# Ledger of designs, part 14: VHH binders against Intermembrane lipid transfer protein VPS13D (VPS13D)

Target 1, 283 residues: Intermembrane lipid transfer protein VPS13D (VPS13D), of Homo sapiens (Human) (q5thj4r3276to3558)
Amino acid sequence: LKIFISAPYWLINKTGLPLIFRQDNAKTDAAGQFEEHELARSLSPLLFCYADKEQPNLCTMRIGRGIHPEGMPGWCQGFSLDGGSGVRALKVIQQGNRPGLIYNIGIDVKKGRGRYIDTCMVIFAPRYLLDNKSSHKLAFAQREFARGQGTANPEGYISTLPGSSVVFHWPRNDYDQLLCVRLMDVPNCIWSGGFEVNKNNSFHINMRDTLGKCFFLRVEITLRGATYRISFSDTDQLPPPFRIDNFSKVPVVFTQHGVAEPRLRTEVKPMTSLDYAWDEPTL
Below, E stands for the ipSAE of ESMFold2; O stands for the ipSAE of OpenDDE; V2 stands for 0.75 times the mean of E and O plus 0.25 times the DockQ between their complexes.

## First folded at step 4 (VHH)

Design g3 (framework vhh_6fv0_2; at its last look DockQ between E and O 0.29; V2 from the best seeds 0.00; counts 0 for: pae E 9.9 > 2)
Fold by OpenDDE, look of step 5:
Structure g3 (fold): chain B 283 residues (1-283), chain A 126 residues (1-126)
Amino acid sequence: as target 1 above (283 residues)
Amino acid sequence: QVQLQESGGGLVQPGGSLRLSCAASGFTFSSYAMYWVRQAPEKGLEWVSTISGSGDSTYYKDSVKGRFTVSRDNAKNTLYLQMNSLKPEDAAQYYCAREVTTSYFWGETTYEYDYRGQGTQVTVSS
């Protein structure tokens, strides 16, 4: 006897985060979820159906407890599993005087094909993915923390190895969502200026060391589905956005307009040229 | 089921060469960047090399640059690491690992690999 089990919805977690699902306004979590789902991302699709016929066909989800054991994850606003794409904010209330955390999760619904024509594949994706295509080990931080102005964990950052990708979540939603990057394998590399990551874009990011030397990465931001992929690559084959030529016999000093930070002042020696990209991309 | 199986390790003299292989199954091999990592005794896991899914991009730890070459045969679902001019400090258990989109919560950076094989031992001794 061969038994075929089918479900109208396959919930596929690509966020890297543990997610727990249930029908919206249901009293119990969806079947097929266990303790491991609280602790880590599921590698297998969750077969889902709306079991409560008295409630609307909406799904809700929350962060698993494994990420923040002392936190309290909240259920997000209900969403449909029937076609389309969207984003949901998943909140975690932290104990003490710690600010709440918000995880933005992308939702993409696709219809199955062939034998799965009656199945909707629902992909849950990270909102931001940092893709290190450079030859450097990279560190990332929200600008406020990169500047040491953050109130919590000012020394914290996320890092990626060459060729690696990492899901990124903003540590503070009440701060500007500006990302900073630095080269970890370059001595005394300082954080770049903050840049936006929520729109398609391509630009050179400038990082300085403590001696004022400039280092560049190419940043490419691309929205695919519900995920902004922020790709970082070497600039060896790319010309810088600016070249500053000093053909005079005197040194020339320049700064980006609106930038007051002394370390971001640049001196161009007589009869020399310098490659340059904006120190503060948002200005 | 995702499976990774390393092979090709052994004992070599300093200056010698080894070619490691990693057989992959249970996933679309070409869709994933692959990693070589190693762990020496009483040391933590150390990144050695990365190759993109297409094989077009390769990355190396500085200490192995010029000596190690990562490659892949997507048709055979196999990852390779050619190790030349081996040094005693290269002795370790070598693992192949699949790229994972690592989840991040602020304040913690972890280098996790979603899948890793059992490893193959490389010993360098005169």
Scores: ipSAE 0.021, ipTM 0.394, lowest interface PAE 5.3, mean pLDDT 89
Fold by ESMFold2, look of step 5:
Order: sequence, then C-alpha cells, then structure tokens
Structure g3 (fold): chain B 283 residues (1-283), chain A 126 residues (1-126)
Amino acid sequence: as target 1 above (283 residues)
Amino acid sequence: QVQLQESGGGLVQPGGSLRLSCAASGFTFSSYAMYWVRQAPEKGLEWVSTISGSGDSTYYKDSVKGRFTVSRDNAKNTLYLQMNSLKPEDAAQYYCAREVTTSYFWGETTYEYDYRGQGTQVTVSS
C-alpha cells in the first residue's frame, strides 16, 4: 500500500493578533479556522493546503474581527508560502472619521528540520518585539499616550518583566511612531522621551524620577528577519554619554532642543555633577 | 542543548518549608532571567517567580509574596526557590524556565514559558 503526501504548510502565528488565512481568490477561508481564530491568535499551528487547484498557490490574510468588532478588516496582497521573507500590511477600515489601522506582519518561510524536513513552516511575526534584557520591570507606550502621564501609566500601556519579550503594535498609526519607556520598579520614575524603533540603532535612553535623578538603559535595535528587536539592557558597565559639571553657586536648568515635554528638564544643583543622556536620542 | 533539571520537591505539612533547585546547562545562565512556574492537576501553567540574570531583581505572584524567595548562584548555574509557610494551594509540579514571550491581546495577557525539565512535585497535606 502506497500513500502520496504533499508537504503541508504549517502556519505559525507569532504576531499576538488574530489572523485569518485564505487561498487568494478562493471563496472561503482555509479549513480548520473557527470563531476563536477571529477573536484571538491561534495557540497551535494551522495546517494549510491549497484547496483550489485552478488558482495560483498564493495565500492572503486579514485581521480577525474580534479585535476591532466595529471595523472592516481587509485581505492583504497575496503572498507565496514557498517564497522567502516578506512583510504585508493588514488594514482595518474603521467607521466614522476614525483613522484606519495598519498592522505590519512579517512573513518568514522556513524549511522543516530533522523529522520535519519535508514540511514548510511559515512564521507570521510582529514588526516589533520589545525585549527586556534589563534588571527592571519596564513599561512601554507610544509617546502621544505617555505625554503628561508623569509616574502614571496610560490606558493600554505594555509591561515586561526582566528576560521577557513582548509583541508590540502601534495603537495609532496617525501619531508619531515614537516609543517611550519607564522603570516600573523605581519609585516615581517618569516616562522617557520618545525614540524611533524602525531602524538599526544603539543609544542610551534617559529616564528620571520626580526629584531629577537620571536613570539609563542601553537600547539596541536590530532587524532580525522581518522583526525589529528592541533590546533594553542595564548600563552598569557602560559610561554615560555626558557628564554635566556645575561649578557655579546657582542651579543650571536645561532642556534638549526640540523636546517639548516639560517634565524632561534637567537641573544641575550648584557645585555638583550630573550624568546625562539625551532625552530624545533619535530627535 | 539547553537542559534544566528541577529537584527538592516532596511532601510537607501546611506551614512547612521546602527549597527547590534547578540545575541549568547548555547556555550562558547568567545572561538569562529565570522563572519558576507551576502546574496543579486540572490547571494550566501558573507563573510563580522571576529573577533577573544578575540576581539583583526579583518578582513574585501576589499569593506567594512574602512566603517564597527566589535566588540564583551564577557560578554554579543553579536557580533556587525557598518556599516557606506552604499552603495546600501551593501543591503542584514546579518547573524552572528561561525566556518568556508575553503577548498582550485585547483583554488578556498570554505567557509562553520555555521549560524543559520534568519538574519536581510539591505536595502539602496532613
């Protein structure tokens, strides 16, 4: 007895978003997808096959309706499950004058390994991954939502423990794409200034408490596959970028040019020194 | 190959103490935050405690705060959990884990734990 097996496609959703898949130009969604796939990301791989042999072997995807029940998610441009890496924009049209939403999803196609050598794994990844390699519990928010919050966390902030990574998607595409961070385990730590995360870079980010003491994290941004990994680590073994010495008998107060947030002001008391890094280092 | 081996579990009366150990190999232990998680019958994995790679920062589930202490010895590649004032609800299979991916999705937080050992059983009864 002989059996003929086509290598299956295993669709692995690592985006943190509900995703629905379909063969491009097909009439129905792929088999094995149910209402729970509309509401939350699948926790297990989806076995996918091209059911319509008269259509090209192209896949498409959309956001599940559960995350935006009042919105209209659209199907993305078709992509090959046999290709290499790529990125697709998944759009959700919202009613009224609300701006549309765009989710950028990485696609990474990998051949199976070991006992899976004849399979094709297709990994759907977030565009951004926040990787907390520091010793602190961290909070993150888009700058527009962090502005004016002081030591409070805005609605919808994201937090991580040391050694934890979190998937990140911009809450608003119509606001500046700038990330802020805060030390949650330091009393009265306020939000950092905003920084870009969409290119490879490395810098110190400055945070402070309500008494003006500065704290630093090292930020390393690396594109890995289709995902920018934004790594935050301690600075204990790194020099600060600047040291400000005030040899006068009066306090010196300054701000970084182009930074509007009033809480990002620095005072150096008379006859003392302060370590400093830019409040908005990508400005 | 990454290996994690838990030990130190056993049977204890309510209010008793146990010290769990996790021996690690196959990776640079000091570079990773480490986690204790547990699984009771009929329940999923539950986060218990976290310690930073350096050991300077520790975090606990509220129900164990003040009773459990996580620590590590980076020279011996060993993670510890000192459990005091044990309660029946602490009975579970305990695992150590490294690297956790947290996904925030509408109305829920999900955790992905990288555990590889067989775990160690903690039983609380009398």
Scores: ipSAE 0.006, ipTM 0.385, lowest interface PAE 9.9, mean pLDDT 80
Fold by ESMFold2-Fast, scan of step 4:
Structure g3 (fold): chain B 283 residues (1-283), chain A 126 residues (1-126)
Amino acid sequence: as target 1 above (283 residues)
Amino acid sequence: QVQLQESGGGLVQPGGSLRLSCAASGFTFSSYAMYWVRQAPEKGLEWVSTISGSGDSTYYKDSVKGRFTVSRDNAKNTLYLQMNSLKPEDAAQYYCAREVTTSYFWGETTYEYDYRGQGTQVTVSS
């Protein structure tokens, strides 16, 4: 009698998406998974063990069927639960004229310590986390969905309460990966210009109401592990970088270079000063 | 069933202090960010403060920064709000809350507070 026991793994899903796990090349899904795992975006940690001794000790995963009933989720490339952190692309092939979806999922492997040293925790993380550190209720959308102007859109719109953090995934992979933000608690506030979230950066973003009044947020993007954390803060402690002074007796009109849209023009009254930040930060 | 019970309110003079408590049950308290929200007579529900599940991150409404401190004891399933230098505009019914989260395939949304208790009344008057 010779017994080989692999360390147990706890799979922790923090992605906000339903995930199904399996040993790579196995014929059955991991034990302890129920029909809820095809639908539920938040469930208790799953205890996982490699059951097929004839297959390599690699795990694979796919998106649960419940969020795209007409779609075909694909299993990702096999990955180790014993080493490294990484990113895996999960594809969902959609029918008809709809483009396929791609979810990039971060994988972080943590070893137990002390009495739990033989236990491995594997955390599945979203690629993007939107962190509302502002005093405002914020709305977020991929740029093309933001062009719907002030309307709730179940196909590309999410919101955050002040101090809340939410998971974000791109609704479309055939559009540019540009995010827009809007202040929901400011009447008639219009969406910001689009900005990149796939690199460390810090900047101020400008939003306008229908009368052209500017509102500002500070944006900080930091990669931590496999997750880009995009933080939004009030500008009270970190004011906008530009101040436009008009010491003349006539109004001065200015616009960001390369932007021709009339609503994004700013008039500075005679003998007046105004704060400013870029309307289109990707230009 | 989720239950939230606020306490610690009362009458205080301008410049005074109060400490509010919220006893939570029916959910894994340490896994949820918690909120303090308030409602003054004839006004809508107003956000006051947020604390992360771990307690490591705190956020405040601009008008209460430096005066209010939110904290939590995850072992006791209890949330606190220490209120100093109270002003007449702080008078309100105070509630502790969780967020209402809705999930879509493109992410999560939070747009409402899940508050269930009767709240605790804070009155600021000389």
Scores: ipSAE 0.493, ipTM 0.723, lowest interface PAE 1.3, mean pLDDT 81
ESMFold2 (binder alone), look of step 5: mean pLDDT 77; pTM 0.766

Design g4 (framework vhh_6fv0_2)
Fold by ESMFold2-Fast, scan of step 4:
Parts: C-alpha cells; structure tokens; sequence
Structure g4 (fold): chain B 283 residues (1-283), chain A 125 residues (1-125)
C-alpha cells in the first residue's frame, strides 16, 4: 500500500441549519467560509481539505452564530470524513440561566458522481424530516407551543403543502419531544394531541374541528440512516383502527380514558357507527 | 394578523442608491430578527441581509457587504435596507421576512411565516 494525498471533500449541508466547519484542534475555520455561513440555511457545497498535518484528520462543526445571536455555539466532537455514517450533537450555550440547546446532525459519506466523481461527498442531514403525503396543507408545532392555540398557529409554526417535505428541529430541548399537527385546509380545525417521533411506529391521529367533527391522518415513523422520517397520509386506503357501534335506541357518549376535555367527547347517535382514533396518543 | 409591507423600489442607474422600507404589524417587532431576501428573474430566492431584534447584530451576503446597510426603527415597527453603488446584478424583487422564532427552516428553499408582496428594484442604463 502506498500513502496517497487525501482528495478534497465536498461538504453538503441538508440540515436546514447554518453550519461552520474546521479541522479539529485547528486555529482557523475552514477556507471559503464567510459571514453568510453563520446565517445561511442553504448554501453551495463547501470544498474542504485537512491543512494541518500535525493534527489528526478529523473535522468538527458548530451551529452558525446567527441562529441564536445571544448564544455561544460549541464545536462538536471530532469526526472522520472517511468513516461512512455517524451522528454528532451540536450544543448552543444560552445566556443567563436559560437551558442550552442540542441539535443532532447525521453524517453520511458518499463517493461523488458525474462531475464530482473524483471527490468524496459528505452529507449532513437533520434528525427529523416531516413528509406530507396527505391531500391537506399541514401545520406542525411542538406540543407546548400548540397548546392553547385552538384554531390559530403559534409563532414559528412550520407548514407543508400536499406532497412536500420539511426539515424539523425541536425549538426547545427542555420540553417533551412531542409533535402536534393541524389541517390548515379544514375550517376551524384544532391541533392534535402530542405524539412521539423518536421511534419506528405507525398509528392514526385524530384532529377535531370546533364542533367536535373528527378528521384522521395515518402517521408512519421510520428511521432511515440518522433521520426519522415522519410521513402523514390520508386514511382512504388505511382506515382508522377503531369503530364504535351503538346498537341502542339512546345516544352513547364515548371519551378516551383520562381525557377530560369536553370537545373530545364523541356522541354516537342511536343505531349508528363511528370511526375513532386516539385524541391523546401519549396519555 | 402579521403584515409586512415593502416600499422604496424603483428604476435606478448603475451606481445609484435606493432605500427600501418594510412596515411591520401584528407582532412584537423588537422580539424578532428580520431578513431581506431577493429574487431575480429565473433565479431562486437569495438571502441578502439579517438584523437582530435589538439591531445590535447585522449580517450580509458577501456580494453586497459594504454597499448595503440594514437597520431598524423599533419604535416605528419599520425595517430598512440602504442600497448604495447598485449594480445590474442587484436587480430583483426584494422582500422583507420575519424570522421563524422556533428555529424552523426549509433546507432547499426560503419559507417564512410571513413575507410581504415585495418591492421591485430595476438597475438599467
């Protein structure tokens, strides 16, 4: 075996976060990075090479300063650009007694193709991708921000058009990591209950309008590489898991155990049946 | 309801100056970072400048640095972009945009909670 000079790496940021790179233990940040890299959510691939032969061939990265102007982003643990796939935690120290923030970033090394065939490509990926496969325009928020909003969207909510995907990062790491969803195309639709996204799972989520009418989405969560893909689809092909039958001559009122909210009570008319799914899946 | 209204665009000769304004309402203006974004014909949305809520921190796209100055008047809920030494490459529809307070981002596009109608800047001889 002969020793070869390392080919340059193309760093491709798909995280939706501004990232700054440097060689681990280096005195200066990687060449080709400017002030806009402290803020930009999407930029052209960065050409990177190890300049200091006295240091290990390890890269490090931090969140750009523009995302939290009052915070102090920390450099992550060094990682190899020749190592295949991995995950790194990027921390931001907040001012005063405010809790710190943590972003988990996936790293995937690929051989270049076409015009990039002679270089290595390193792709940085988000921990979560929200994939809207439904016929509705969807709104998303962490539960604590959706709570109390009713039919309104909180500041900083994220939305997706039918057939589109969006990167998601938790706004707060000191709150429960529970996601809520709302149908923006349905008049007076209220936010769903919160649900976990940190494990492979599939279920139906129930949303209601202000009159208590139920709407359902199929939710499928799959881990692919370092990214949890949370897919939302219509229930036309995959009906809700429960059906409530009322064969009596009087109305029957149904409520999920532990749920006290009056609008989440379902009245099943005499001699009728209704589809049902969990109002509060994490109760 | 959040509203953003841009103004101040127009036709200018190369080397000329324009000052863009953005009137904001419906949210606590001083709590949010604000952005200037532009789109030229047959090009994608391009970030131009950012200013922090207090106005204490400003950031610029490299190609406009030294020529453009972003500022804000929190008492008037107004964002400004002073553009000097304008080049033909600066011709675009300019939008002001409100930050995603929760840190949400679109990986391959610029999506904001609210964006104004924009103001057209044309640089021609």
Amino acid sequence: as target 1 above (283 residues)
Amino acid sequence: QVQLQESGGGLVQPGGSLRLSCAASGFTFSDYAMYWVRQAPEKGLEWVSTISGSGGSTYYKDSVKGRFTVSRDNAKNTLYLQMNSLKPEDAAQYYCAKDHSYGYFWPDSLEFDYRGQGTQVTVSS
Scores: ipSAE 0.000, ipTM 0.227, lowest interface PAE 12.4, mean pLDDT 79

Design g5 (framework vhh_surovatamig_d1)
Fold by ESMFold2-Fast, scan of step 4:
Structure g5 (fold): chain B 283 residues (1-283), chain A 125 residues (1-125)
Amino acid sequence: as target 1 above (283 residues)
Amino acid sequence: EVQLVESGGGLVQPGGSLRLSCAASGFTFSSYAMSWVRQAPGKGLEWVATISGSGGSTDYVDSVKGRFTISRDNAKKSLYLQMNSLRAEDTAVYYCARDTGEGTYFWPEAYFDYRGQGTLVTVSS
């Protein structure tokens, strides 16, 4: 049996999400896509071509059904596979009291080389990559999910080992897009305050244990292509930005303006200095 | 070791009230957040309400806010769900669950390391 497939595009999924592709306004999914693509997060590159010459040469995509069984994923706005970088929002309508989901997917088109010179490579990238350059095992969660009583739920947060990176997608899009971090290898460490990840930035983040002891990480956010890379590093080379000095004979209690949480109050003992970084960086 | 036993379910007319109880054993009850979750016929598991280990904090799914009240008695090792203004949509098997303290709305079963056998609540005329 000899089969001829004219496929000028290689679709490469780096998002960690199951993705289904088709030509915009076509009735069938892309050639070579099988039912396993509804669930699989990491598959071999897919060969794609525009089969319907009467329709515009635009591709569309949706989230595979396997990750939200009660949800209804929608096709995104059509996009070109012939150049540039872009972002597309993939929506999932959910049942019950669950809000709708939105995944922002980066698209980067590259020309093939060598034996692939006659094809384009289209890379689908996550919007966020969390890069743990620290010495700690880190947990990450959207602020409204950064609740815990010292017990971690593997479905509620994502974690990274020192030196590892992980793809991040917002669990909820009806809440603020604020990320929290926690040190998993520090006993009774509580979540940091929420911070924005949708802009280039560099700052220090503060985490506390249940006794109020502060721990610091340096955060660097850089946009590369369509992906924000959020890097977390130890502060040994770059100390925290503030130091609170108490040169009096009595203890002094310091609280960030606008923070009402009693555990986030800093007590500076008499004749003592203490390093500090903002507990709530969005305030 | 860990056991959770629900009671108080039954048939009730729309607009009626029921109080569910859960008896816990085999663990330090006051050290864990506790939740009520439900499963309607032919549907997946839905989280309903959570209460902290001390009882100082509560949280509810939007559809039951103002109608349901979660409470606990740590001395009696018991969890309660007071359900008022019941609707046909509240018809479900209700489970008492030990809460890990973290989880997501998309995987409500993943919040919980143990749940009871359930008690059926039918809201019908």
Scores: ipSAE 0.000, ipTM 0.099, lowest interface PAE 21.1, mean pLDDT 76

Design g6 (framework vhh_4orz_3)
Fold by ESMFold2-Fast, scan of step 4:
Structure g6 (fold): chain B 283 residues (1-283), chain A 123 residues (1-123)
Amino acid sequence: as target 1 above (283 residues)
Amino acid sequence: EVQLVESGGGLVQAGGSLRLFCAASGFTFSNYAMAWLRQAPGKRREWVALITSGGSTDYADSVKDRFTISRDNAKNTVSLQMNSLKPEDTAIYFCAAEYGEGSYFWPEDYDYWGQGTQVTVSS
């Protein structure tokens, strides 16, 4: 007598958040999960099997109740455990007039290694990690929240000290997924233009003060496992891509094509040179 | 500058003990999972032990009940106490850091790595 069992799934939670898993359309949570999973931010991998063989093999998840006791966490859209990398937004509906919360979770499906070679490994991680490798204290916000703020930080912004990292979640999923950054320790620094974070990329971001003086950061975006890491560095090792030379005796003014904002015009004084990078990198 | 500096390696006889230390700098240590991985001559790098940012621990079957990982967030250090050492534990031991809960099996998932410290167990 030979008994064959479908290869199990190991659900590995690297998010730092309590997660509850269930087969999509099931009435009970996955086996091996108990009330403690609603509160625990760190747990051993969960062995998962689809209990209802008559339903599609799709998994769903929600935030555990321990983070927001008065909130109502919602189940995400079903996803496959059998292939590919993905992302899901987990929503927590708050009571009264408090805004809802969103957690962006990356999903990476891998074949196990070594002793786990016969197991499908499903890794859940923060979708975005902001890594401040610069010498500045940085503020971050989704573009629509940063736009119009000038030197002020919008409610719900996040910040990092030099050498620190922080997880980022989009406050709204109906807005463009464009990130803005600001130097908090530079006097009168205004928010950058918005930029994409959902693909590997490297570029310089330009921030200006209220007098139009440019400040630059090097941005490197790399997908590692299920997480996009967005690293911000000083530009002393990797200078900005453009340099504007004015060898005349009169000031020269230039602006990025398509940008009408007067504060984003650059004046180059007679017989001087200035470094430049795009003010609106998504244009 | 991000740095992970290992210490405590050396030569020990089978059945002996060693304690490895890893001093971390240049990142917010308390937000990172810390791990020890090892590489024996002619072998691939293998995961040995993990301690999450929350303090939960996990171990490879080959070292379970013999090794203990711990961390001190006030000193930005992670330690690996190795007991009942065997000749097959001979390897270069690497300290590694990854944001959040860390990784059990995939070296490519770690953000920062130390240079390694040699452990040699004689028969």
Scores: ipSAE 0.011, ipTM 0.394, lowest interface PAE 9.1, mean pLDDT 81

Design g7 (framework vhh_7z1x_3)
Fold by ESMFold2-Fast, scan of step 4:
Structure g7 (fold): chain B 283 residues (1-283), chain A 127 residues (1-127)
Amino acid sequence: as target 1 above (283 residues)
Amino acid sequence: QVQLVETGGGLVQPGGSLRLSCTASGFTFSNYAMNWVRQAPGKGLEWLSGISSSGSTISYADSVKGRFTISRDNAKNTLYLQMNSLQPDDTAVYFCAKDYGTGSYFWPEDSYYMDVWGQGTQVTVSS
């Protein structure tokens, strides 16, 4: 028996979120994760075709209800499965005075060449991927959920083991899109200052414990397709850009310009040298 | 010009073994992670396994872990899938697929990008 693959589009969900797909303005859902709140990852691409010839050949998608069972997910603006790349905002209206949620999903359309010209893969990607290349267990939070430079874990944080990656989505869209990071395996480590992730960049980030000891990570942000990859590495091969040398017989106190918080002051002991990176990189 | 050609499919009895091969041409095979994906009758595509460009990082879907082994020979531009303990529900068309990006990064198994696919080879598990 011969098996024929007749689907014009292969939908590949890499977002870590349950997604439901249909033809825009169609009456039925075509494919997706139906209310699957425990299995957000998809290892199984979905076959899709436009069934309603009375409607334009545009696809739409929404968040599955399983992850926000009391929310009302909205269908996004229609998009072409024959296009290049794009981004769509998926909105979830929450009940009461709870803020609405917005998930930005990258769309990357890959057409085959030669004999694969009839093969169309549509990849749905997270807008942000956090890649932990460090030796530390890391915690990540939007700045407002880090609730200042403390050891408390906010409700909106996520974590990664050394050598692992995790998808990130902003918990709130009414706050600045600034990310904070913290070393979970360092006792009393406080959150870093907030930094932007929506552009290619590379820098060192500083975290401190409650005694003011500095810890550094190398951060590299690269846009690949529709996804910003934020990579965090140890500084052994790429040391922090600043070094403070104190060859005097008295302690020297260093503070970043514009930072008034006493816990973010660096004391360089007599006859010692200390690496440094900015505590508040957005200043 | 960029091509992936799968071979080694066929009819096998339950509990049997097959070895699939995928020969690559038209791109620098050693620069890309490679994947095996299948499609069973009436089902969607299922990712089975991925291997990094060097072969040092390998990942499997839970459905095939312990039964299937992915490997590659960069000198021969060839990807392999050794399939053991085959069951009737392993009946599918098997595809090799090239990762979108280059380098030593192995994307998590649920985040693989595949931009070039072979035509597939039929595997039928039946007594």
Scores: ipSAE 0.000, ipTM 0.148, lowest interface PAE 17.0, mean pLDDT 75

Design g8 (framework vhh_8fcz_2)
Fold by ESMFold2-Fast, scan of step 4:
Structure g8 (fold): chain B 283 residues (1-283), chain A 125 residues (1-125)
Amino acid sequence: as target 1 above (283 residues)
Amino acid sequence: QVQLVESGGGLVQPGGSLRLSCAASGFTFSNYAMNWVRQPPGKGLEWVSGISGSGGSTTYADSVEGRFTIIRDNDKKMVYLQMTSLKTEDTAVYYCTTEYGSGTYFWPEDAFDIEGQGTQVTVSS
């Protein structure tokens, strides 16, 4: 006699990272999982149930081994699949004298309605989602991978087409969590100054080309569930916050207080006005 | 507008075979994983099978493993479910669903927003 049971939980991985799940304090991992990044992101929900009835009904997860072959991923603190939203830190211990890595994963529990009434959906979300609502192709990098003159580091950045979104995770946790952006379709555009993404905020960012010409994007950061959504928009409807007026007969040079970088000086020609936004928004 | 149109259902005897089809439009098909889910009479939704955007990876519910095969044709924007050795327990309305794969995140608030009317599979003598 065979008895078939349906899995009560659908685990849905939207993080862009390979995730491995098991019951907290269990000896074996859940079946049907992959250690590689590509497989984890392209596959359907993982059907999950609590196999060990002598352990609490708590789930735990770790980063799959395919993303850091030399690292040792650790299991996170247990969490309920019947609870509300939460965040868990997933640690990867690196070999030698290298600092460990930490990924913060959002957990959102959705109880089904109507035809979904018998299924509990558990969505694992990235901590950050970069939403390109601008007309430009954008590049994003943690500040330490964006710092340099002229060009993006091909291993340290991710990109988005206009109208597209991409998940973001900090490549390093021993550096400041500051994000930089660059317009990839503007010739000789240089990376913006670094800015924080761990709080609700809205501001304009300034990017410059090698000749000092300013380009602006509107940035809006909103926490929804466990995910910070960082939206980048053109400034057509929401112009830059500052205007520098020069009604004199001589050029005027403006620099943000505390910024010593010569390329971030703004020259305003005689009898002209110029839009401006902070070059270093964290100052 | 995303559209998914299921077809191929019908009445079959136990042990029979059916091939379900799903025609997709309104999105870049090869960038999305595709899924089949079903709703048996008087029960909630049950996930059946999934296939990656490239078609390189497939996964199946334990109840259908070895009996069902999920296939996609990215040129035709179609996903198929080949069902063999059908059982009375496979009786359900079958739906296809999609989600973004491979680095791009777009997904409805509800993970399986079923757009189509589905296709009815009845396994009975």
Scores: ipSAE 0.000, ipTM 0.205, lowest interface PAE 12.7, mean pLDDT 75

Design g9 (framework vhh_8emy_2)
Fold by ESMFold2-Fast, scan of step 4:
Structure g9 (fold): chain B 283 residues (1-283), chain A 125 residues (1-125)
Amino acid sequence: as target 1 above (283 residues)
Amino acid sequence: QVQLQESGGGLVQPGSSLRLSCAASGFTFSNYAMHWVRQAPGKGPEWVSSISGSGGSTNYATSVKGRFSISRDNPSKTLYLQMNSLRPEDSAVYYCAKGYAEGSYLWPEDHFDYRGQGTQVTVSS
């Protein structure tokens, strides 16, 4: 290990994944990294400095080889340790005809505090954590993978049991970052409309079965450090924002403006009331 | 409990065809991608093919692409592997497999939640 006097960075890995760091375009990995960094999911902070003055002050990282020994981890795009927070996608090429793996890593740069130690702390964390606080088994997918021809059996999804959490990664970084959800324990439940997860927000999401019956979840998105936590809850304590009252003797039909699909029309029976939430939150 | 039962293996000559079946029970079959994995004596397991829960998407190992086709019948909870133009190199025990978790954002899954007992395929003259 070497101690540097000029503006060192403390790299703190909170991802639960083994990470290897180096200066972008440098020929050698950062000092203080050993074979255990290829394998260990939790290690002490790494002291990092830009040693090569002929290269830009950019860092790069890859997944350690230990968790996918048959895979080929790639170096990510260079990023600044002097700038603000950021995000990087780390890729691992799989052998045979298996698809590659992708990990979305959040980067949070904090200036050190104290009368004697002025250094920058760079924290690496999972970018997205999906927290299922509902009573349902939930499926999640990026919108383009939340496909189904009237059935809730698309490819490219991840699931959570009630009370569990899972780290989420976008399968494609060139598509819109919109998340869809469905209830796996409700027969023929259809995927929700897509919604943004890259900002603090709270709303209710509507999912329908093939007969048009509505099911609601409350969604809360909070950025904490470098991680967006997306929590899904039952509506028992925080009911849907809209209530449609029909005081007439005839049925009335409501549809969200801009939505033309007949199955997304809501019928309210005579002299009844019905809870509602938007079918397409992005509209 | 999860159960996977393979059948249809046997001894065939090079160039022959064979269809493997896998009967599944103990889980919601249509919600899971299903896979075929093979293992030849003295070698590690080799992923062969995968199919999505709906059957709308399939993938194949380079070594079998164009010769094998995977399909499923969700009402009967059965997975199939149609093997055409069989070669001696295809000789192995073939396993039907379910992924560890329901679905994956990257397909096929890196590992299998459950694997059946297997069915032996021998391609020899």
Scores: ipSAE 0.000, ipTM 0.120, lowest interface PAE 14.7, mean pLDDT 76

